Miniprotein binders against a2bj90. Designs and how they scored, part 37

Target 1, 235 residues: a2bj90
Amino acid sequence: MSRSARRKTSALNTVLRVVEVFASIQGEGPFTGTYSVFVRLAGCNLRCPFCDTRYAWSLEAGKPLGVEELVEEIARYEPSLVVITGGEPLLQRHPLNSLVEGLESLGLRVQLETNGILPAPARDEQLWRVYHVVSPKDVPVRVPGAKLHPSWVDYARATGRAWFKFLVANEQHVREVAEYVAKLGIPRSRVYIMPLTPEKLDMKELLELHSRIASLAVKWRLNFSPRLHLLVQLP

## First folded at step 4 (miniprotein)

Design nb4e
Fold by ESMFold2-Fast, scan of step 4:
Structure nb4e (fold): chain B 235 residues (1-235), chain A 110 residues (1-110)
Amino acid sequence: as target 1 above (235 residues)
Amino acid sequence: SEFEERFREVVEKMKELIERYKKTGDESYLEEALFLAIEAVDIALESGDPKLIVEALLLLAEVLHLLYEKTGDPDYLEDARWLAEWALEYAEEHGFPELAERARRLLEEL
C-alpha cells in the first residue's frame, strides 16, 4: 500500500478529538469579518493564565469524530472560512492533515490557530497549503515553556501563509513585540497586535482598550486585530 | 475500566504475534500485529485516556519499525517517527515521564 493510501486508512488519520463545532464571524486576525465555521480541537501543550478556553485543555474534553463525518458537518454550514483552533490543534497533527485534505477537496479555505511551539508544516503535509495564525506566548506575556519554534519564521518567508498575533495591554508590550519580531526577521506586514482583554470588562472599557491598542498599532506601523466577536457579542 | 480491559486484550494478542514473528521470521505475523496495533489506537482514542493514547501510539510505532526492518519500505519508517514524536509530545504534556523516555529511546533507534 502506498504511504498516501496508508495515511488515509490509519486510525490516526481518521479520528479527531473535537470540543465544539459552530458557525460565527472570525473576530480576529487577517480574516476578521469572515463568515466562518469554528472547529475547536481538544488538548493543549500550555496552561496560559489568560486563557479563555480552559475547558479545551484536556484531550478528554473532546468527543471522537471521524474525519469524514467532521468534513460533512463543516460543509453543511457552507462557510467562507474554516477556522481550526483548540487548545493546540497541532497536537492532533496526523488526523488534522487528513481533515485539511478533505476540506481542500471541497474548495474550502482553511485557517489554523496555533501557539507555534510545535514545528511548522513540512512541504509534503496538507497543512503546508493552508493559512496559519501563530500566537507566540514567549512575548510579551511570557508563559513558561512557550518558545516559538524557529521553523515558523522560515515557513512564513517561504509561503506567505503565516501571520504572528500578539496579545498586548500597553505600549511597553508593543515595544517588546517590535523588538522580538525585528530580532527574528519577521516583517511588520505579518504582525498583528490584539488587545489583551480581561473577562470582566464592560462594553465601554472594551471599546476604550480597542481604541488604545489600535492607536499603538498605527504609531508602531503594525497591523491591528480587534476581538470583534466580543464587541458584537458572538461566540 | 471497559476501555482498559479491551485495550489490554488487544495488546496481549499483538505481543503474541510479535513473538511468533521473532521465532519464525514470517512477515504475516507482523501484518496481523499491525491490524491489532491500529485497533489499540482506535480504542485509546475512543477512551480519551491520555495514558492509553500514548501507550497505543508507541506500540503502533514499534510495529511499524519492525515492518520497516523487515521490508525496507521507507513509508513504515516515516509513520513510525511521526507516531513516536506524537507520543513524546503527549507524554510530556500529560506528565508521563517513563513513557516520554520510552518515546525518546524509540526515536533514537529510528
Scores: ipSAE 0.000, ipTM 0.151, lowest interface PAE 14.8, mean pLDDT 81

Design nb4f
Fold by ESMFold2-Fast, scan of step 4:
Structure nb4f (fold): chain B 235 residues (1-235), chain A 110 residues (1-110)
Amino acid sequence: as target 1 above (235 residues)
Amino acid sequence: SEFEERFREVVEKMKELIERYKKTGDESYLEEALFLAIEAVDIALESGDPKLIVEALLLLAEVLHLLYEKTGDPDYLEDARWLAEIALEYAEEHGFPELAERARRLLEEL
């Protein structure tokens, strides 16, 4: 029974601008290896130098889809995980809460990927109940305007439903991440370091980079995220 | 509405911080204003009111422009332009000529 199917709201409260919906394997973070449906929302509040989804930056990149229609489309894939990404999904926070409500009513696990600039969910939001992978852009590659909202640390501690994922190229980056999370009081058990992958790496180079960053994760006692989809050549 | 009142309260605090920044030159007031501008966007999106959404996006772009003027960091300028462009698109789509004009004026300054 979908709760969203019973809700009557304005078009803006039930319409999301969606770039793409596709099935794949979650290649990153705490749910690596999970059969997932990815929902890429349009719009972003940053212009990251290493962004691999520049096509999602503009709201114009997204087609308007009703929440009920989107829930139905996602459900047909029978996913173990729904990954809502973008752009910055929290720019469409109100209809996103309606989407989450609909997905949860079907028993689907939801993970949001966010840059963490916008505030963490409040207790009365549907978003309070789902998983969040926060990718701060403060460190090690600083993006102007990219200040992590302090409420994300409080949310992570209160709920156990947020992790922090950082792109790293070398040990100096890992040191900067370690200092950053210690200063903010983020538990290291909620921190993932992930290889910063240049587009032109061959498979041997990609494996060597993964091995190097994984070794640094062990050395610094942090969690490691692969980019599994790159290793197995999936979207 | 409750959303309009919450939005107004956050915007008033943001304007106070911007005025304090103008008097002191202390960037910390702009940092606080940035968080309030982001909160205003959150309130506007929660409301589903397209006029509040456009107003919030423009306020966020204006704070980022002030950060660019203070720091000289071109990425603040690029972020401000992007948000102003989205605000313009949304204002034109929903028929808010005064907000669309405000967005165009901001884009001319960027």
Scores: ipSAE 0.000, ipTM 0.167, lowest interface PAE 14.4, mean pLDDT 81

Design nb4g
Fold by ESMFold2-Fast, scan of step 4:
Structure nb4g (fold): chain B 235 residues (1-235), chain A 110 residues (1-110)
Amino acid sequence: as target 1 above (235 residues)
Amino acid sequence: SEFEERFREVVEKMKELIERYKKTGDESYLEEALFLAIEAVDIALESGDPKLIVEALLLLAEVLHLLYEKTGDPDYLEDARWIAEMALEYAEEHGFPELAERARRLLEEL
């Protein structure tokens, strides 16, 4: 029996802690508007004050689910995009690579959402071949313990499969983002700014915030990400 | 409960195989022990008992470490580190200081 065949029968390669699986529209980033299935993995290495999914912070928040079973569940939705998010999905890197392999074998397009603290994929990982939206939390929001791993910039240059999405509330935040990406050598074409939404806004306030941040994106020559799901009231 | 009984049976068989490996040097006993360690993790996860989960993860990491020492296969080392880190996090979250210390000691050996 080959080593590869033995590993494929291991529970280590086939079990993920999953908080929720649901169909929606991708509301953020380069694939905004795409019919997607969201897979929220448990566990996070940050405690962001503005986090909307605090219920996913603990690994215990997730139900153990086999990769094969999860692939079958995702496939039933017939999605145009599979969005793997969390918590921080790279905390479960080993079985995540197995999940990606299964989804790729079905021809499904995969996007990972990550805080970028853990290293970017290596060339021999299945994760190397999928799309990544990296949401740094060191600038401008300055979450304690957050620091972008430098390998993400190298990965973005090597593959063209990573974008960097920053939460911003005002023009000073956009200036800080511009300085940060210039310092790290991140191309502007790979940078999105997205509205940092306070706890509760009415629809008028939400639209006004989107308009202001979009105008700043034009002024600073950066890409704009809406939070479309909030505007159309989807999960 | 049923889960605790099943867990103990699997762990006993696993430990017997590890002892046979130590006496003979025959890797096939470690391969069998790995299968049982994975089964112990599955039982613990089904039970939802966080202490059983941590104990199972630590046993699995130890078997993977022995396989790494025997074979030199870096995948076993990577798996052992990943599982031991998970065991540490669970032990700290649920207040199991002895298990957390065991996980930290294992990580130092890896």
Scores: ipSAE 0.000, ipTM 0.151, lowest interface PAE 16.0, mean pLDDT 82

Design nb4h
Fold by ESMFold2-Fast, scan of step 4:
Structure nb4h (fold): chain B 235 residues (1-235), chain A 110 residues (1-110)
Amino acid sequence: as target 1 above (235 residues)
Amino acid sequence: SEFEERFREVVEKMKELIERYKKTGDESYLEEALFLAIEAVDIALESGDPKLIVEALLLLAEVLHLLYEKTGDPDYLEDARWAAEMALEYAEEHGFPELAERARRLLEEL
């Protein structure tokens, strides 16, 4: 009955709960401007990374898709980058490693968007070899229970494949981010600040906000991420 | 926008679960509502809309408060206070007096 049980697969769980797959331009982070396929996985774990089965109910928002079928669907888009996002994709860590293996076998570049609450990949995981953009929810506005797992700092230093992206509205937010990353030992070269964009900004206000935050990035010697999709009106 | 639609859908599902909890007394509906409240916060943070962030934090605080009332677990109370305090601070900074008042009322009950 399950998607995985209907295929010639190993005993490993090779089914992901997927909300949506669509093509767009990566608007944020180190790969801004790249033609990408976005894979949004169901579920979010900000306070309960090891909660057993309860998060599986929120995962019902996603449709079960076998890894092989999902790889085929992604490949049809011929993307330069596969962006795996959602609530928290590491909630589906085991089948996610299988997905990454399939995508890399086709020569596709993979980027994961994660809140960083769950541990960074171990060296024996397929996820060790792909790019990660970590969005800590600790600062500047703390989400209760949202604490960056310290292994992400070690992973970033060891591999050079993780960056840390923070939403900021003003200079006080940037200062808080700068203090946070210094305290954790995150290199500034791995840090992006991105405009905290109110949904109802007109284009002039949106550009002015981008300009202001970019100027703060220069002042504080941090990298700047736009929200390019908002500027070019893509999903 | 896409973020506001996603936020609305998640909040609607969360409210349905809270209503089911009120009718059945089944804590599992509150646990599921908590995961949706956390998802709403994640969507709001990704949107960068300070009003959505405040609304999400208030909803998170309310679900945590219900879990505290049901379980007596002080960790839920501590997290509810934190969420409500952050909601108040953000609402005051960005000029949302209605939301700030909701946060103050919630903090009085914690």
Scores: ipSAE 0.000, ipTM 0.121, lowest interface PAE 17.0, mean pLDDT 80

Design nb4i
Fold by ESMFold2-Fast, scan of step 4:
Structure nb4i (fold): chain B 235 residues (1-235), chain A 110 residues (1-110)
Amino acid sequence: as target 1 above (235 residues)
Amino acid sequence: SEFEERFREVVEKMKELIERYKKTGDESYLEEALFLAIEAVDIALESGDPKLIVEALLLLAEVLHLLYEKTGDPDYLEDARWFAEMALEYAEEHGFPELAERARRLLEEL
């Protein structure tokens, strides 16, 4: 319980390095279509070759913002959902718990997007109470260093507040995902497959890719995540 | 490389501050060292060099551990454990046995 105690002079407890804050529609995962504010935190523990947000890899890419200031900025958008993404948000775990506490105090629904390398929240963290979309990068995309922490499976089973979202390009990738989640005991109902979108697709190619991956989701009895924002040309 | 030189410069300054802390007991040197450790992580992540990333995470965890020992603040201990665990996983994944052992030693003290 004393994990909630914070020192006022610690930068780790009161300041987040933030790349950007903007309003859009959540285009991915279980909350697709929701009016959201996106908070992109700086820093990442991976270097994915398909990464759309390479500008957020460095902690220096983020401006230091106080937790209270950031809560006020987010609240001004009056969002239905706050999406905390990055880089890897859990690299800033302690001030992130403080941010979540402030947002929950305002009745705001919070979703974290994480690569799942760092441990899942403990019961005494504010992060225990919010939604998590975990995007493993070890299967099928095989990013070096991207091993999923096993505590995420336990967290998902205990809370029902985590889903696992996998980037897939073809049916072999979907097969690898199915084998991976079966091996780890991840419930099928918690699994999303999402199109791995190369940067240079035109709209026709993007729609065709979505159609193909959605068909595979039906065939393999998995959930499908679009990248809706790309289809409707929002950030 | 440019990143390796920047990393080395920041790490040396950080070590000087830690040494000053050990001689004086003045917590302010650890606070400055923490700032530099965070900057070292930043440089390592920007470089994409997995060995620099592991070294930076381990150094950050070590500074956080010293802050915990000095202050008794459990948040420093929690953060030290997270970064040490991340360093261990990264070191094992990329085949850095000496760094992996340093991370295990630190986790045993935490």
Scores: ipSAE 0.000, ipTM 0.207, lowest interface PAE 13.2, mean pLDDT 82

Design nb4j
Fold by ESMFold2-Fast, scan of step 4:
Structure nb4j (fold): chain B 235 residues (1-235), chain A 110 residues (1-110)
Amino acid sequence: as target 1 above (235 residues)
Amino acid sequence: SEFEERFREVVEKMKELIERYKKTGDESYLEEALFLAIEAVDIALESGDPKLIVEALLLLAEVLHLLYEKTGDPDYLEDARYLAEMALEYAEEHGFPELAERARRLLEEL
């Protein structure tokens, strides 16, 4: 029998609230330098003081887009990487799994950026199969309500598909990150430190900050993430 | 606070529709309640209030459960279970024992 008529619950699997879709270079994390399409989903469960994307905090900031329509839009860019970010993408977890399924069907590599407050993917989710960059907000700058869900450490150990990225301004922050990851049993190889960039830095100041944080990464034997898009003036 | 008022308004309309459904057996009231439950989730997520988020997820799961009971459509059951599990985890994480117990009771019915 034909099943052309859809139930309203199909909206949980087929519609995402999307703030923006754009092509750029991934400037951060383990895939720095990759030609990417960024999909910014609406909604966030935190209100970080240093948030760059406050415009994405509300679900109402996003336009409802069907998963199939969004897959087609992404595919037209022919990206090497699809970066799903937000807000917090896992707030739209159910239709996000459907999006990932569609993207993987096209052979596209997918990376999620998440604050890690909501649980890591389960084995029966499509999200289990993709890359995750987790940005904990409980250290070194402590955001109220921002506790990393313990399942992310287990997911990282089980799959090798999660990395942990921390915003740092100085050596004391790096020390706090080092203590935090040691306490949780996160391998140094999966840890990135990244410059916490104030909005009003000129290019010389931005480069000097990058240099200083990179030097600290070498000293503390951690990986370094630039904010490459800021250095090359891309979105 | 503005989000709490808007959330409360949507939830009250949703509850009225569920009561109409219980009285009449007319599935159209549940379908309308579903759209309001989704709107309540949107409001809660926009607010960033963890307690409102758990409340909204539970309300949506309850409406989906009623739709499953009415239609027998397994997609409703799958969605209800997923949202109830998410609500339970979030309630436990944020220390809302009454909401966590409500989520466990719903999962036992599913």
Scores: ipSAE 0.000, ipTM 0.158, lowest interface PAE 16.3, mean pLDDT 81

Design nb4k
Fold by ESMFold2-Fast, scan of step 4:
Structure nb4k (fold): chain B 235 residues (1-235), chain A 110 residues (1-110)
Amino acid sequence: as target 1 above (235 residues)
Amino acid sequence: SEFEERFREVVEKMKELIERYKKTGDESYLEEALFLAIEAVDIALESGDPKLIVEALLLLAEVLHLLYEKTGDPDYLEDARFLAEMALEYAEEHGFPELAERARRLLEEL
């Protein structure tokens, strides 16, 4: 085998299509308020109507970056948390495992944001060891083509490293989420409901929506995720 | 489009090299085909055309499978499976039944 062919094949495991890398505060989920560096990977297997990152849908939107270069860039931010998001990061699964290995070797905490359509990590993947926030798109506002892979529930039970985050607009949505997670056997302690925020909301409307959804979280005994970055006007 | 024409040219050259490999058993043709398959993926990604992306992923997976058969290197098999699975998911999402069937058929060979 030629060394050039081997090097090019290895690049499939060591090159990621990256849209952007930036520092901010994690505004959502179990790590809300954490100083984080965000790595937005290109490509997505869904076209969600409420997606706020439509520019990341195409793989062509991403710049090819070597895993080693990306690890070095991330490390320069000295983050408390590395948030790998996208599109759908699991579309680049093999080089993503290599990225996670590099980040873990530096002692960095990693969180993946995923739509959960692709299977959860296997025990022999580096991804098995990191945190996952799964955003199912089959409830309550159903996205065509979306279905949570059942392995995510098993992964959450086995590891305690996955949470499920649902966008909700009203109590009927919360009821549908509660029924969905009960049917799948997802513990309520692993479930977050988060305000579904239309693009036209002003600050007063954002606060009122947050208050309403938080009250429903208390009533239904679920965790609440704000969209803190929207409230404090960060990226 | 310009992307479709460039893609077609690269794919035709790649197919010619694969045919030469099958006739001669010379791995150097597969190595050259691999470079062209990667180029086809880059063109498809640049185009943003989901059908070209699926086609390119399947072609790359097929070349990697041939390299696995020739060399026995498990990295080629692992990469081929990953790309074929990705191609299947994209083809199903975008409604390309012929490409989805091609991906399933390839996965059965792997």
Scores: ipSAE 0.000, ipTM 0.158, lowest interface PAE 16.3, mean pLDDT 81

Design nb4l
Fold by ESMFold2-Fast, scan of step 4:
Structure nb4l (fold): chain B 235 residues (1-235), chain A 110 residues (1-110)
Amino acid sequence: as target 1 above (235 residues)
Amino acid sequence: SEFEERFREVVEKMKELIERYKKTGDESYLEEALFLAIEAVDIALESGDPKLIVEALLLLAEVLHLLYEKTGDPDYLEDARWLAEMALEWAEEHGFPELAERARRLLEEL
């Protein structure tokens, strides 16, 4: 069947560039420990020095998949949560809204991981109704071109469906995060600090790093996100 | 910047290929232009410059529109619409009125 013929019969009639689809446990953020299907979309509007997924930076890294086909593939896993990540998934905003519509129609919970440079969802988008974990890249480690779009703070206040997750290596990073969220009026209850994990840490080093960052979260009265998948050796 | 120079070089090669396509009708020039348009998107994304990213998305949409005109494959038309819509949203959000107008004009042709 041609792509054109498939699109004629598709209610969603859109295509996403997808790097990978796999089942795992959500290791990070407010839904840590949840059985999830991860959908990694291609393309990113940043080149972060600490990026774990450099292979997803190019749009060419993704294979074109119809939204309807992708919804069917995701549904076969019977996940408790669908995590849409990338690169930057909002670069594919139009077909992403169609994907979310299909997943919501099946009663599936959806979480988006985004760098927050692109605007937050508007009320008329399907994306308005799903969960968002925003990882700003303008603090504590400043990335060229990165700036959190102010609409994300308004979206978080309006919906209660956005959290802000920051990679931190030390107490100075935590201080910068605390100052940043206070300036923007982001409540502490919506803020997570997470260990910035260098490549090739052994299990002892990984546990010690988690312990240090968790202690800082307690001290600064912020939420702590582990990187649980690294601790249990899952993708 | 280095990214701006690389971006311009790729775009100039792309325009030359499109011009050769218009003179010869040879689809292979459009296929080559498509790969260069994708490379321009990669350079723009690497730069982190929102204006370069919007410009790259519009250029990719324009090449896909030409492929649709040549082949009649509606998949190219829908891909061009999707990219032009994304470029319009980004241009409006970042305050790039000239790029937003280019995106609207392209959407009217599609």
Scores: ipSAE 0.000, ipTM 0.149, lowest interface PAE 15.4, mean pLDDT 80

Design nb4m
Fold by ESMFold2-Fast, scan of step 4:
Structure nb4m (fold): chain B 235 residues (1-235), chain A 110 residues (1-110)
Amino acid sequence: as target 1 above (235 residues)
Amino acid sequence: SEFEERFREVVEKMKELIERYKKTGDESYLEEALFLAIEAVDIALESGDPKLIVEALLLLAEVLHLLYEKTGDPDYLEDARWLAEMALEFAEEHGFPELAERARRLLEEL
């Protein structure tokens, strides 16, 4: 058992600022199509121009929920996957480790969505044991202040539990992603490109964008992530 | 408001305990101060006020640093660093330059 100060500072590992909890289908990344419960945590360390969840940027956007209460709420959905997203969930790293511990004790699979600016989990964290989809914002979209922490590449190599998901609008973006991952030594098998969806696309436009980006994924030998929930009109 | 008042009351009692520790060297005062620092974090999180959250994280990191100096237990030092780093990020994100500087100063001492 851990002797860490996390056990001595119980208040830091018992409360999370939660924006929403809801059931849906994971529409993105390596687990596309999985029945999931989404837990959106408050707070973010970026201000991306294309962000769909600006309402979660502030810590005050979340309601304080105890870890045990949140575990019980999630468990009632009987999900195949728990997706912890935000904002940036790693801003609440201490109580997040406690949440993960509670979820794993119930045999639930956990996936984090993170921008990768904060360091990857250490081996003694509960977070070390779960799946991570890292969404770098330095390339190709070039958000100011967004630099991928190098520890994520090491974590991916050590565990096989991290993938890198990039928003792309065109072939130039895909070229930039291919160059970026080659420079960092990220295997193509761990890389997903996903359509950067502007607001107010109709269904025909959305499908055509998906087709274009999927074709580029084939051409550049990268994995493709849809935004399936948008195509099937789920939250 | 009500959360700010509760926060200040807990912090004042915490500071009194730290002062008693400095005068007596009795670790039990630091252990009690740790409990109050944790309570301050809970109040701040319940309030949703980002400035109170940053202040609470820094106060907890400072108490953990004192516990490290007293006991030599590296777990206290590791947690103090983690909390100070989180406080710095929150302070920078929300535009609290004085709190950000306080966090950087603490990190330099750790």
Scores: ipSAE 0.000, ipTM 0.154, lowest interface PAE 15.6, mean pLDDT 82

Design nb4n
Fold by ESMFold2-Fast, scan of step 4:
Structure nb4n (fold): chain B 235 residues (1-235), chain A 110 residues (1-110)
Amino acid sequence: as target 1 above (235 residues)
Amino acid sequence: SEFEERFREVVEKMKELIERYKKTGDESYLEEALFLAIEAVDIALESGDPKLIVEALLLLAEVLHLLYEKTGDPDYLEDARWLAEMALELAEEHGFPELAERARRLLEEL
């Protein structure tokens, strides 16, 4: 029996705590520019200093929604991509597997954004089949409590469905990322560096930061992720 | 702190329900304890205190283990193991040796 089938019988597998559901353009990572519906799940196991979504840290920030109700709400947007983010979505792993099953049954493409502290999906989970953007918080600047679970590297190699996205401010950060991914055996083709954006930047400063980090990506032969939504002033 | 007081109150009620379960064998006490354990996790996450988060995860894992022993439902065992593993990793990362040892002992029983 699959883990997904077993987990459907649990009361914990029927309800997700959801902060918000909204349509926008994916601004980050390998699917930048895609018309997406964002599902922000409540709860997080970290307190990152540069977190953009502090309002999602508490599970109580989320409204309880049934999996079936949430699938219907997402479907009404007719998205090209469903982005499941949060806090840390894997804190609600069991109902999340049920949500993914419902979305896949409608032919919807799903991307999960995770800090990678919790284990990668097992082969018998619905989550095994979807795309994952892992944002490790142990490099270049370590967030207390952050440690990438080693299973994410194995999952990425086995499936080709995981990428690793790192926030960087300068060349020293890029060097530390390069050393980190080499040590763990993460292929460069699966690595994105993205500008670490301080709380207040004007548009000129934001563009200049993007240009600097993009230039470093070229120099170090890594992929570059913009924060496109910030540049075009979308949520 | 306010979060520590709320957390402590919920945990004490949860422990009382577990004791009632042990005396009566009535699963309904475990179901109520599960709701309180989830509430404790919510309080701990809202507080941002990593020690409270680790404690809450271990308490939830313990209640799920008791539910597994009562019902034989493998979902409870898998949930308990997952939470105990997460608690161990966080306890080691933050330098909470007593909580790390508690997590290892629970994993050995699972």
Scores: ipSAE 0.000, ipTM 0.157, lowest interface PAE 15.2, mean pLDDT 81

Design nb4o
Fold by ESMFold2-Fast, scan of step 4:
Structure nb4o (fold): chain B 235 residues (1-235), chain A 110 residues (1-110)
Amino acid sequence: as target 1 above (235 residues)
Amino acid sequence: SEFEERFREVVEKMKELIERYKKTGDESYLEEALFLALEAVDIALESGDPKLIVEALLLLAEVLHLLYEKTGDPDYLEDARWLAEMALEYAEEHGFPELAERARRLLEEL
């Protein structure tokens, strides 16, 4: 077999297509404010109209990087949290489990950001042991073809290691989220609402939107996620 | 639609190479088929079409299984199993019973 064919086959086991690796502050979800290294994996199974990271949609956007090399690069930053995001990271599930194993062997805390269309981790996966922030795309801004895999609700109940984060623009969106999570049996304590931020808001508009959505979170008894990195102008 | 046409072209070429391998036993045809199967996966993932993604994963798994049968290299078997399991999960999630059944048949042969 040719070396090129063998190298491509190895990519399915131990190589990830990586768009970028950078240090920042986690601006969203249950770990907001944590010094983190972000690993953006290439490829996505959706084409969301409100997506901030369209440059990661294609697998060709990612540079092949060995799991061992990536672990070493991440460790150099000495992060409090490793955030694996994408695209959709679960599209590269097999080498992702290897990455998680390497990171956990160094005592690093790992959080995955996922759209939840692909199944939740099984008990024998390394991914079973890490934190997951699931961003369903079937409500309130409905993306065609998007449907949360029911195993994510079971995973959240079994492990306490999954939260569900929803982009909302107004009170009608919050109502739709409340109805959705009630229907699926997702505890409100595991639900975050986050401002849906159009690409070109000025700082005053951004702050006003955050205030409005935070007030709705209080009213509806849901958790609030800021987009802190946008407010403090970090990547 | 553009992705569907590119996908079909790549898959047709891949199947021709597999048939040539079956007639000749020449491993080089499987190596070429592997490159095309990987290209089909890239096209499917870029399209975001779940049906194309399942089809591409199954085709890649089938080529890897043939490489395992030819070489005895367990890495090919492990890759084929992983891809077939991923294809099954995705097919069941999106309601593609024909593709789910194809994935189950492949897993039974692995």
Scores: ipSAE 0.000, ipTM 0.156, lowest interface PAE 17.5, mean pLDDT 81

